# Ledger of designs, part 26: VHH binders against WD repeat-containing protein 55 (WDR55)

Target 1, 353 residues: WD repeat-containing protein 55 (WDR55), of Arabidopsis thaliana (Mouse-ear cress) (o80775)
Amino acid sequence: MEIDLGANAFGIDFHPSTNLVAAGLIDGHLHLYRYDSDSSLVRERKVRAHKESCRAVRFIDDGQRIVTASADCSILATDVETGAQVAHLENAHEDAVNTLINVTETTIASGDDKGCVKIWDTRQRSCSHEFNAHEDYISGMTFASDSMKLVVTSGDGTLSVCNLRTSKVQSQSEFSEDELLSVVIMKNGRKVICGTQNGTLLLYSWGFFKDCSDRFVDLAPNSVDALLKLDEDRLITGCDNGIISLVGILPNRIIQPIGSHDYPIEDLALSHDKKFLGSTAHDSMLKLWNLEEILEGSNVNSGNASGAAEDSDSDNDGMDLDNDPSKSSKGSKRKTKSKANTLNATNNFFADL
Below, E stands for the ipSAE of ESMFold2; O stands for the ipSAE of OpenDDE; V2 stands for 0.75 times the mean of E and O plus 0.25 times the DockQ between their complexes.

## First folded at step 13 (VHH; framework vhh_sonelokimab_d1)

Design d5 (from c1 with R31K Y33W; at its last look DockQ between E and O 0.56; V2 from the best seeds 0.00; counts 0 for: pae E 2.02 > 2)
Fold by ESMFold2, look of step 13:
Structure d5 (fold): chain B 353 residues (1-353), chain A 123 residues (1-123)
Amino acid sequence: as target 1 above (353 residues)
Amino acid sequence: DVQLVESGGGLVQPGGSLRLSCAASGFTFSKYWVSWFRQAPGKEREFIGAISRTGGSTYYAVSEKGRFTISRDNSKNTLYLQMNSLRPEDTAVYYCAAQRRYFIGYPSEYDYWGQGTLVTVSS
């Protein structure tokens, strides 16, 4: 099922418990669509959220609110039922905000075009952490809840691991020879997978972040702008040739196509029940793919990760990656000179995580 | 300084062909999508087509499919546009543009622009 949004969407997110999907558009609008299993996809609401492009969207508060981030450097919260503005963080970043992810039930992370990452308490509406490990746009983020660590990728060709308990950048990889565009954590927390500009997937072992331990090149030369964890053994890729693929990790292989757009893929997301995959591209389209039907017969051995607990990794926390199936694949805008100005945020009392 | 310099424009008769070049300097060309746009007098800037960073994918505006071919040579930092079967409606200033990411075809999403080269199609 599909619908023409009337403008390109930078990001999408699914409501955590109902059949609603949000899209942030290049013209600054926030759209809400209701869908059902009978191929109905209908716009329920249109909100002028920002005056510049709406680069990222995420549902918060059990789906009662939507947070959007924009090229205008702001972050906005909108009430889902009324469409009314709930909060506006003007100048949340010093540059365009291009990524958002959910971290905990009350916190979100945002990343900008200059490499700044901030963590926000959604109840207090305040910044609790700031990480400045990167010198180019933030391309993707994912969260390891067991260890309270945020994995961040950047156009500077590195990933970083930001420890929310210590408020420090714990690790940063060496330059990978290419821009990192997307990231997921898989294999029960033991592997971090990054998509790159040239189409290679880089596989890092958790705790050994200096360089990757393996590479998967079968998607080259098409950039992997979006990655989405399906389960501990399989992920979904969105590439700049418009192809959406199911990919197995260790053993590494393209399992099957899922769908396509006629233009580069921009973002991917899973519905709350994983029955639908949502995709956006450079074609103004929102497409919902019935993943349950497409993958019928592919369910054997899913989630069977026996033997992984015997690995000798130095950082073997046995992490669970629940509720981290979505990520932003949004890139950066042009890099003009920016004023050196650090916005200090008041530290909030935050539980020792 | 970043620079995109178009060349190869000029006067051509209807039905003719023309090859435009765009030479890039001051940035890492292979990290960028590059595109051609054109602007006729009194009209909005119009997307012609784009080519991916590696050249592995090309995209064209619907109206221009089949007549125009975009290519790039990353070793020469050059973008090309081959235009065939030219019509008077193709008269415009042709621009090359580069973007690291974001949407192809949206002028506001491009990081660098050339100054343009005039193509005039008339007998």
Scores: ipSAE 0.582, ipTM 0.824, lowest interface PAE 2.0, mean pLDDT 84
Fold by OpenDDE, look of step 13:
Structure d5 (fold): chain B 353 residues (1-353), chain A 123 residues (1-123)
Amino acid sequence: as target 1 above (353 residues)
Amino acid sequence: DVQLVESGGGLVQPGGSLRLSCAASGFTFSKYWVSWFRQAPGKEREFIGAISRTGGSTYYAVSEKGRFTISRDNSKNTLYLQMNSLRPEDTAVYYCAAQRRYFIGYPSEYDYWGQGTLVTVSS
């Protein structure tokens, strides 16, 4: 299903328990759309949230509120039911805010165009942490809850790891000429995957963030502007060519396309039950893909390719061709002794990886 | 200083072809989407098309699709617009623009603009 939003959308988010999707628009509006299994999207609410572009949206408080971030440097909390403003932080950042994520039930993180990351307590409506590790726009963030670490990507070509317990930046990757545009944590916290401007996925091992451990290049030359974790082994990519793909990680491969827009992908999100994938692009369209159907259809096509080995029972007519026995000859033993050179030392270097 | 300098404009007959160039300097060209716009006398500026950072993706306005081709050479920091089958209605000042992020075709989203080059299609 799809709907024209009337303006281009930056960010989208799904309600955590109901069939509701929110979109932040370039004109500063926040839209809420209800969707159903019968493939209909209906606008439930339109709110003028900001004076400038609404660049990020997140549901908080079990979906009772939506937090939006804007190019106007503000963060706003809106009541989902009434559309009323609950809180407005007018100068949340010194620069345009471009990304938001949920960290905990009561904590969110924001990133701005100049590389500043802030952590907010939603109950106190106060900034608890600030990180300034980056020299360019914050492009993406993801949170490792077990370790209380925030992973951040930037247009400066680096990844940083911020520790919320110590309020310190623990690590930063080496400078890359390619912008890091998106980030996810996979493989049960063991891998960090970053999308880049040239379509390469960079794989980092957790704890070793200076350089990537692996590169996946099959999406090149199209930038990976959005990454969405589906499970520990699969992610969804949104690229500048408008294509949305299912990608496997270790082994790295493009599994299948999910869908496409006529314009570059801007954002991706999953519904609360993971039945739907939402996407936005530079075409003012919100599309919802039935992810369950898409993934099930792929499994059926892989199963039917194995069945058509029709055993053509070629009737091997057993022509009895005759056994003639012929003979024996003995030839000779030569013993040559060649020497057992003992080259021992196969140092098992690969064990500790 | 950041500069975008358009060249290749001029007078051309209807049905003719023209190739425009835009030379970029003072910024990392390969990190930017670049686009062509045009503005006819008394009209609003209109989007022609855009090309991605790597050149891997190109987008065109519906009205220009098939006649115009956008390409880039990052080694030369240059954007190109090949225009074929030109019409009198194509008479305009043509602008190149660069944007690092966000929506193509929205003038407010572009970081840098050229001064433009005039294309006149007349018999």
Scores: ipSAE 0.913, ipTM 0.958, lowest interface PAE 0.5, mean pLDDT 91
ESMFold2 (binder alone), look of step 13: mean pLDDT 83; pTM 0.846

Design d6 (from c1 with R101Y Y102R; at its last look DockQ between E and O 0.39; V2 from the best seeds 0.00; counts 0 for: pae E 3.3 > 2)
Fold by ESMFold2, look of step 13:
Structure d6 (fold): chain B 353 residues (1-353), chain A 123 residues (1-123)
Amino acid sequence: as target 1 above (353 residues)
Amino acid sequence: DVQLVESGGGLVQPGGSLRLSCAASGFTFSRYYVSWFRQAPGKEREFIGAISRTGGSTYYAVSEKGRFTISRDNSKNTLYLQMNSLRPEDTAVYYCAAQRYRFIGYPSEYDYWGQGTLVTVSS
């Protein structure tokens, strides 16, 4: 199912318990859409949230409110039921705010165009942390709740680990020779996966953030602008060729396509019941993909009964190296193996077929 | 000290061809989407097309029906526009523009602009 938003959407988010999805648009509007099992996508509300582009959206307070961030440097909270403004932080950042994530039930993180990350208490409406670890735009953020650490990626080609308990930037990677555009934590907290401008996925082991431990190049040369964790072994990629793919991590492989737009993918999100994947792109479209049908259609057993065994060596222990980084001398300057595939892939964006 | 310098504009008869170039300096060209726009007198700036950072994907305005081809050479920091089968309606100032991570096709989303080169298609 799909709908033309009338303008490009920077970000989307799904309501945590009902069939509602929000989009923040380039013209500063916030749109709310209701969807149902009959593949109906209907605009429930349109709010003029900001004077400049609405770059990020997130539901908070069990979906009673929605927070938006804008190029006008502000953060706004809007009541979902009425569409009325609840709070307005006019100078939340000194630069355009382009990212938001939920951290805890009462805190969110925001990142701006110049590398500043802030943590906000949504009940007190106050900033509890500020991190200035990056020299370029914040591209992605994800949170490790067990250690209270925020993993941040930037156009400066590095990731950082911001410790919310100590209020310090605990780690910063070496320059990866490309912009980092997206990030997820996988493998029960043991791996951090970053999407890059050249299409390589960089895999970092938790606690060993100086150099990546592995690279997956099969998406190159198409930038990986969006990553979304599906489960501990699989993620969903959104690339600038408009393709949305299911990708397995360790073993690394493209499992199957999920869907496409004719334009670069901008954002991805999962519905509250994980039944739908929402996608936006540079085509003014919001698309909802029925993951149950798509994955079931590809769930044909290929005869893997004999000799197939899953690794069941789990003791509920996570990686303990990230909690005690003392005296690590394994920091070597490893060479990167970047074999860029020079593919002149032409798509049908804007073109008459 | 960022510069985008278009060249190759001029007078062309209807049905003719023209190749525009845009030389970039002062920024890391290979990290940017680069695009062509045009502006006829009295009209708003119109998106023609864009090419991805690596050159792997090209994006064209819906109104363009295969007459124009965008390419780039990152080793020369140069963007190109090949225009074929030109019509009088293609008369405009042609601009190159660059952006890092924002929406293609929206002039307000571009970080750098060239001065423009005039293309005149006269009968």
Scores: ipSAE 0.433, ipTM 0.755, lowest interface PAE 3.3, mean pLDDT 84
Fold by OpenDDE, look of step 13:
Structure d6 (fold): chain B 353 residues (1-353), chain A 123 residues (1-123)
Amino acid sequence: as target 1 above (353 residues)
Amino acid sequence: DVQLVESGGGLVQPGGSLRLSCAASGFTFSRYYVSWFRQAPGKEREFIGAISRTGGSTYYAVSEKGRFTISRDNSKNTLYLQMNSLRPEDTAVYYCAAQRYRFIGYPSEYDYWGQGTLVTVSS
């Protein structure tokens, strides 16, 4: 299903428990659309949330509120039911806010066009942490909850890891000529995957962020503008050619296309039940893909390719070729003993640092 | 200083062809989407088309699809517009523009603009 939003959308997010999707628009509007299994999208609400572009949207408080971030440097909380403004941080950032993610039930992170990341307590409506590791726009963020670390990508061509417990930047990757545009954590926290402007996926091993451990280039030369984790082994890519793909990680491969837009993909999100994939692009369209159907159809086609091994009954004409038995020979035992050398050396060197 | 300089404009007969160039300097050209716009006298500026950072993807306004071709050479920091089957209605000042952020076709989203080159299609 699809709907024309009337303006280009930046970010989208799905309600955590109901069939509702939110979109932030270039004209500053927040739209809410209800969807159903019968492939209909209906606009439930239109709110003028910001004076400038609404670049990011996230449901919070179990879906009771939507937080939006804007080019006007503000963050806004809107009541989902009434459309009323609950809170407005007019100067949340010094520069245009580009991205927003949920960190915990009561915490969100925002990134701006100049490389500043802020952590917000949604209850206190206050900034708890600020990180300034980047020199260009924050393109993407993802959170590792177990370690309380925020992974951040930027147009400066680097990835950073921010520790929310210590309030410090722990690591930053080496400079790349290519912008890092998107990021996800996969393989049970062992891998970080970044999308780049040239279509390469960079794979980092957790704890080793200076350089990538692997590169996947099959999406080149199209930029990977959006990454969405489906599970620990599969992610969904959105590229500048408008193609949305299912991609396997380790082994790295394009599994199948999911869908397409006529323009670059802007954002991707999954419904609360993972039955639907939502996509936005530079074509003012919101599209919802039936992900369940798409994935089921691919499994049926892989199963039927194995069945056509026609058992060509090759008539095994049993030529009786003869048994000849021949003989025995014994050859010898040699024992060689070679020695057990014990080398003990215990050296405990690494204790002290 | 950041510059976009259009060239190749001029007078052409109906049905003719013209190739425009846009030379970029003062910024990392390969990190930008680049687009062509045009503005006819007394009309609003209209989007013609765009090309992605790597040149791997092109985007055209519906009205211009098939007649116009956009290409880029990142090694030369140059954007091109090949125009075929030109019509009197194509008479306009043609502009190149560059944007880092991706809303193609929205003039307000472009970071840099050229001064434009005049194309006149007349018998």
Scores: ipSAE 0.830, ipTM 0.916, lowest interface PAE 0.6, mean pLDDT 91
ESMFold2 (binder alone), look of step 13: mean pLDDT 84; pTM 0.854

## First folded at step 14 (VHH; framework vhh_sonelokimab_d1)

Design e1 (from c1 with E109Y; at its last look DockQ between E and O 0.40; V2 from the best seeds 0.70)
Fold by ESMFold2, look of step 14:
Formats: structure tokens, C-alpha cells, sequence
Structure e1 (fold): chain B 353 residues (1-353), chain A 123 residues (1-123)
């Protein structure tokens, strides 16, 4: 399902419990769309949030409010039900604000064009932390809640780890000679995956951030502008060739295509129930992809894979390609068994309360 | 210090072809999307197409389909536009432009612009 937004969207986010998706547009508007499994995608609200482009959007407060960030250096909170402005931080950053993520239930992080990262308390509407580890735009952020650490990527070719407990930049990677565009944490917190401008995924082991531990090159030369964690073993990539792919990590392989746009992918998000993937691109389109159907429908029947095989399922061949020493400055990695058979039964903690 | 210099324009008969070049200097060419725009007399500047930083993907305006081919050579810091089956409607000043970030096809997001080269298609 898809809809023409009338203008390009920088970012999208899904409501945490209902079938609502928000988009921040190049003209400064915030749009809210309601969707259902019947392929209906209808604009529920249009808000003139900012005077300049709306670069990022995130739901907060159990979906009661939306935070937007803009090239006008401001951050705005909007009531979802009424569309009314509930808070406005006019000079939140000194430069255009490109990125927002949720950190905790009551905090968000924002990143700007010049490498400044700020942490905001949503109850008090105030900045609690500022990190200045980067010399170029902030391209991506992700949060490790158990250690209270923010992983930040930048166009300066590095990632940094900002410790919210100590209020210090705890580590920063070596220069990668390529812009880092996107980031996720996977493998139960053990790996950090960065998308790069040349299409390589850089894999870092948690705590060893000076240099990557592995590289996945099968998406090259198409830049990986967006990454989205699906589960601890699989992520979704959005590349500048407009292709959206399901990718396995350790073992590293492209599993299958999910969808496409005709222009570079800008942002990706998952619906609250993970049944839909939302995508935006350098077009004016919002597309929602039904992952239940796509992942189920792409399951190849062994008797039916005759003449149209596209060489996209290469879990054994991909492992051979990933062992090429010429694609790694530190030598090849030995294969490791990737079975997440450890089940942690901590889900009953809240039952005591 | 930064320069984008278009060349290869001129007078051509309908049905003919031209190859435009854009030589870049003063910045790291391979880290930029590069694009062609044109501006016909009395009209607004119009996006023709773009090519990704590595050259792996090309993007064309919907109206252009099939007659124009964009390519780049990062070792020579050069962008190309091959134009075939030219029509009088293609008469315009052709500009190359480079952008590091943001949306392709929006002139305000381009960091650098060339001065243009005139293409005239007439019998």
C-alpha cells in the first residue's frame, strides 16, 4: 500500500499501539496516516509543525504526542489527538536538527548537522546531556538501555559511544575512510552494525569500537542509508538504489528483497506489531509493505525454484565471499555457529509489582 | 576554488546526439551525488537526472525516460550526459550540480553548480 504525500518525507515513525504512522516533510509539515490490513492508508491529520523542513519524527508518551525536529533548529511536541502544539524548543540546537530517537520512556536524543548530540527530558522539556564527539553531521543513533549508552554515527567517518551515566564520550572509532550513515545494535547487544556510503556493512563487537570485527560487502556499491533491526539475527536495509532487503547477520547474507522505490531510500520503520514496514525515499511516497505476506510469500518451494533463481539466497556462497582476505584489513574471520538457544526467563519480573 | 565546468554544448539538428561533460575540482567528487539540470528559455530550471556517488545507480526524471544516459568517471572527476534523438524541445542551458546530502532533484540542496553549457536543437 502506498500514498503520495505531496512532498518528500525525511522521516517516519509508527504509533506504539495503534495503526497510525507519522511523517515529517520537506515543507515543515507533519502528517499522520491511519492504515489497516485492507490496504487503506488515509491522512488523519496535517500539522504545520515547522517553518523549515521537518527532518525527524518520533512518538512519545505512549503515542499521545509526537516530537518533531527541523532544519530551523527547533524541536516541537504535538498532541496526536488534537494536533495542537504542546511544547516548542525554538533554539534546541545551533544547527539543523536531523535525527531523533527514543532513549527511555521519558527521554529522547537529537542530533544536528554539525555533530552535536543532545538528550532531552520530555517531562521537564529540558536538555540533560550534550555530547560533541563529531565534526560532521549526525547520521544515526541507537541506544543500549542496559548500559545507558548511546551509539552515534556521523558523516565524519566515525562512531562514538556516549555514556549517559557519566555524561562523557566513552569511546570513538578510528576513521573508516567512508561516511557512516546508519546504525543498529544486534545479537543481544553484542554487535553494532553500521551502514556506509560505499555499501559495506561494518560490524563492531560491543566494547571494541576502535575497528570493526567484520565487514559485509554484498550490498556494495549501493550506500546503506537506513538500517532497521528486525530481530537479533536479521536486519532490514534501505539502499540508494531504492532496494529494501532482508539481511542476515552472522552468517552474513542477503536473504531476500522486501520492496523498492525508484529513488534512494530515506527512512524505514516497523509498525508496532511488526506486520508492516514503512519506507520513504527521495520521492514523495510513503510505502507500507506487509511483512507477513512478503516474508511468507517469498518462501521458495524447492520444487518450484527452476529457471528464475536470482542468486539472492547465498547463505553458503555468501560465507565464502565474506572470507575473502582482500576485503578486510585485519584478515579473515573464522566461522562461528550462530544459534541463539539461550532463553532468559526475566519476563516475569513485573508480575511481582 | 570549487569548480564545475560543463562542456560539449552547441548547435545540433533534430535527431542528432551530443555528449556533455562536467569537470569537477576543489572537492572530493566521489562523495557527491551529481546531477544534470536544464533551463529552457523562459522556463524554470528542471531536473534531468542524477547518478549515485559510486556510479552504481542512476535516477531520471519521469519525463526523460530512455533518451539520456548519465555516467561518471570518478578517476577523472567527470560527469557525463549522453543525449540521443534530440528534439527542438531539448534546447536549453544544461547545468551540472553536486550535492553531498538530502533529496535529489531539489535545487536548494545542491552545494555546487556549474555555469552551464548551451544546447540548441534546430534545423
Amino acid sequence: as target 1 above (353 residues)
Amino acid sequence: DVQLVESGGGLVQPGGSLRLSCAASGFTFSRYYVSWFRQAPGKEREFIGAISRTGGSTYYAVSEKGRFTISRDNSKNTLYLQMNSLRPEDTAVYYCAAQRRYFIGYPSYYDYWGQGTLVTVSS
Scores: ipSAE 0.738, ipTM 0.886, lowest interface PAE 1.2, mean pLDDT 85
Fold by OpenDDE, look of step 15:
Structure e1 (fold): chain B 353 residues (1-353), chain A 123 residues (1-123)
Amino acid sequence: as target 1 above (353 residues)
Amino acid sequence: DVQLVESGGGLVQPGGSLRLSCAASGFTFSRYYVSWFRQAPGKEREFIGAISRTGGSTYYAVSEKGRFTISRDNSKNTLYLQMNSLRPEDTAVYYCAAQRRYFIGYPSYYDYWGQGTLVTVSS
């Protein structure tokens, strides 16, 4: 299912227990939509949350509130049921805020356009930590709860690890010419995966963040603007070509396409039950993909391919190839006109769907 | 200093072709989406199309699909617009623009703009 939001969305998030999805829009509005497997998306709430673009949205407090971050440098909390403003942190950052994540039940992290990361207590409505490891915009964040470490990517081409227990930056990767655009933690906390501007996925081993341990290049040359963890072995990619893909990690492979937009993917999110994938792009569309159906259909097609290896017992009838030696016939020089087949590789990735 | 310099504009007959170039300098060209816009006299500026950082993806306005082709050469810091089957309605000043992030086709998100080159389609 899909809906035109009326304006481009920067970010989306799903309610943690009900069939609701929130979107932050370029015009500063926050939208809330209800969805059902058999029905269209219906807008339940429209709130003018910010004066400038609403760049990030997250459900907090078990879905009772939505936190939004804006280009106006503020963070806002909105009541989901009433649409009322609960809290407004004016000047939360010195620069435009572009990223929000949930850290704990009572804490969130925000990142801005100048490389500042802040940790907020949602109960006290105060900043508990600030990190300034980066010299460019914060592109992505993910949290390792067991170690209380925040992994951060930036347009400066580096990854940093912030320790919330010590309030220090523990590690920073070496400079890359490519911007790091997205980040997830995989393999039960053992691997960090980063998307880059050239389509390469960089794999880091946990605790060894100076250099990547591996590179996956099959998505190149399209930038990986969004990464979403499905499980410990699979992630979902959103690229600048509008394609959403399921990707396996170790072994690294593109498993299958999930869907597409006509424009670059902006954000990806999973529903609370992982039945739906939400996507936004530069086309003002919100699309919900039935992930359950998509993944089940792929398993059925893989099962039928295993049945056809019937052991055709090739009876090795020993045909005695009689060696008859002889005749010398003449080498006619047929001029092989090399027709230059211009492989118009229009990568119609979806031609077979 | 950051510069975008358009070239290749001029007078062309209806049905003709023209190739525009935009030379970039003073910034890391390969980190930017780059786009073509045009503005006819008395009209609003309109988006033509864009190309991704690596050149792996192109995006076009619906009205321009099939007639115009955008390409880039990052080794030369240059953006191109190939225009075919030109019409009198294509008469405009053509602009190149560069953006690092966010939404393609929204003028407010472009970091750098050229001065433009005039294209006139007339018999």
Scores: ipSAE 0.900, ipTM 0.951, lowest interface PAE 0.5, mean pLDDT 91
ESMFold2 (binder alone), look of step 14: mean pLDDT 85; pTM 0.864
OpenDDE, look of step 14: ipSAE 0.874; ipTM 0.938
ESMFold2, look of step 15: ipSAE 0.702; ipTM 0.875
ESMFold2 (binder alone), look of step 15: mean pLDDT 85; pTM 0.866

Design e2 (from c1 with R31K Y102W; at its last look DockQ between E and O 0.26; V2 from the best seeds 0.00; counts 0 for: pae E 2.6 > 2)
Fold by ESMFold2, look of step 14:
Structure e2 (fold): chain B 353 residues (1-353), chain A 123 residues (1-123)
Amino acid sequence: as target 1 above (353 residues)
Amino acid sequence: DVQLVESGGGLVQPGGSLRLSCAASGFTFSKYYVSWFRQAPGKEREFIGAISRTGGSTYYAVSEKGRFTISRDNSKNTLYLQMNSLRPEDTAVYYCAAQRRWFIGYPSEYDYWGQGTLVTVSS
């Protein structure tokens, strides 16, 4: 099922208990859609949330509120039922805010184009933590609730681990020779997987963050802009060739295609019951994929995942040399780039507001 | 110190062809996604096409599919636009633009812009 949003979306998030999905758009609007399993996808609300691009969106407070972040440096909370503004954090960051994730019942994390990460108490509307480990845009964040640690990736080619208990940046990786675009935690907290601009997945062992422990190259040369954890052994990738794939981790393999867009993938999310995968891309489309049906057909006896036989790809690709390193740019940026690469779906613990 | 310089514009009769070039300097061209835009008098700047950092993937505005070909040569730091079967409606100033993060088609998401080159299609 799919719908034309009328403009490209940066981010998408699903309501924690009902069949609603939110999208933040380049024109500053927040859209809210209701969906049914019978391919019904209809816009329920359109809100002018920001004057500049709406870069990230997250449901909070058991789905009663939506938090949005923008290139205008602000963070806004909107009431889902009425569409009314309930809180506005002007100048939440000094630069465009491009990522949001839920952290605890009462906190969210935001990241900006300068590499600043902030943790916000949603009831007090105040910043409780600030981490400045990165020198380029924040590309992704994911939270390890058991240890209260935030894993952050950046266009500077590193990941960092921010300890919320000590309020310190605990670890930072070496430069990985490419920009890190996306991140998930896998294998019951033992592995951290990063997508890169050249299409390699970098696998880090928890606690050993200086350099990766393994690499998976079968998605190269197409950047992996979105990663989404499906379970402890499988993740979903969204690449700049428009292809969405199910990928196994240790053993590393492309398992099967899930779907595609005609343009690069921007964001991925799972519905609250994990029956649908939502995807946005540079084609102004929101697509919902029925994972139950797609993965039901993938019950293979003795898997046949191999690098030689994959979903249809390379229909118009030519040979190119792959020797370009991704290093920090030397120079002033005229307009901060979009960094809406947030993958980790919310953990909807109760919060008191 | 960053520069994008378009060239190759000019007057062409309907049905003709023209090849535009965009020379880049002052930044690492091979690390950027690059696109062509155009702007007719009184209109908004519109997206024509984009090409990936390595040149392996290209994307075009729906209205321009089949007539235009975008390419790049990272060894020469140059972006190209081959335009065929030109029509009077193609008359515009043509701009090249570069972005570090790929978000296709929205001018606000580009880091660097050229000065533009005028293409006039007239009988």
Scores: ipSAE 0.482, ipTM 0.783, lowest interface PAE 2.6, mean pLDDT 84
Fold by OpenDDE, look of step 14:
Structure e2 (fold): chain B 353 residues (1-353), chain A 123 residues (1-123)
Amino acid sequence: as target 1 above (353 residues)
Amino acid sequence: DVQLVESGGGLVQPGGSLRLSCAASGFTFSKYYVSWFRQAPGKEREFIGAISRTGGSTYYAVSEKGRFTISRDNSKNTLYLQMNSLRPEDTAVYYCAAQRRWFIGYPSEYDYWGQGTLVTVSS
């Protein structure tokens, strides 16, 4: 399904438990749409959120609120049910804010056009951390919850790792002439994948961020402007040619196309149940793809290709290779009972801040 | 200083062809989407087409009708517009523009603009 938003959309996000999708628009509006598998997208709410472009949107507080970031340098919280402004952080950044992510249940991160990253407590409505590792716009962010590290990509061609426990930039990649445009963590935290302006996916090993460990070039020469993790082995790419693709990581391959726009992809998001993929582009269209149907159809086509293995009756001439019975040495079963210490580490880390 | 300089404009007869060039300087050309616009007298500026950073993708307005082709040479920091089968309605000032990452075809989203070159299609 698709809908014309009336203006070009930047970021989109799905409600965490209901069939709602939010979009930030170039004219500063926040739209909320209800969707159903059997129906078209219906706009439930239109809010003038910002004076300038609404560039990023995230649901917070279990979907009760929407946080938006804008080119007007502000961050706004809007009540989903009423459309009322809950909080407005004027001058949240010194420059235009272009990206937002959820970090924890009570924290979000924002990035601006000059390379500044800020961490916000959504309850206190205060900035808890600031990082200035980059010299160009923040293009993407993703959070590793286990290590409390934020991975950040920038137009300056570098990736940085920000440690929220120490409030320090832990590492930064070497300079690349290519912009890093998008980032995801895959393979159970072992790999970081970055999209670049030339279409190459850069693979980094966790803990080794100076240089990439591998390059996947099959999407070249089209820039990978958006990356969305589907699972630990598959991601979804949005490229400047308007094509949305399902991609496997290690082994690296393009699995199949998912859909397309006539213009470059801007943002991708998954519904709460992963049944739908939402996409925006450099047009006024919001498209929802039935991801379940698309993925099921691919499995049916792979199953029918296996049936035509003709039983060529290869005459198994049974050469009697002499089974010399080498001896069964009885290695001793030492049952070491390793005690499962249930470290209930309730990471109440933010309670003391 | 950042500059975009259009060239190749002039007088052409209906049915003729022109190739416009836009030379970029003072910025990293390869990091930008670049586009062609035109503005006829008394009309709004209209989007013609755009090309991606690497040149791997092109985007055209519906009105181009396949007559126009956009290309780029990043080694020369140059954008091109090949125009074929020109018509009197194509008479306009043609502009090149560059943008870092935002919506192509929206004039307000472009970072840099050329001064334009005049194309006149007349018998």
Scores: ipSAE 0.629, ipTM 0.828, lowest interface PAE 1.1, mean pLDDT 89
ESMFold2 (binder alone), look of step 14: mean pLDDT 84; pTM 0.857

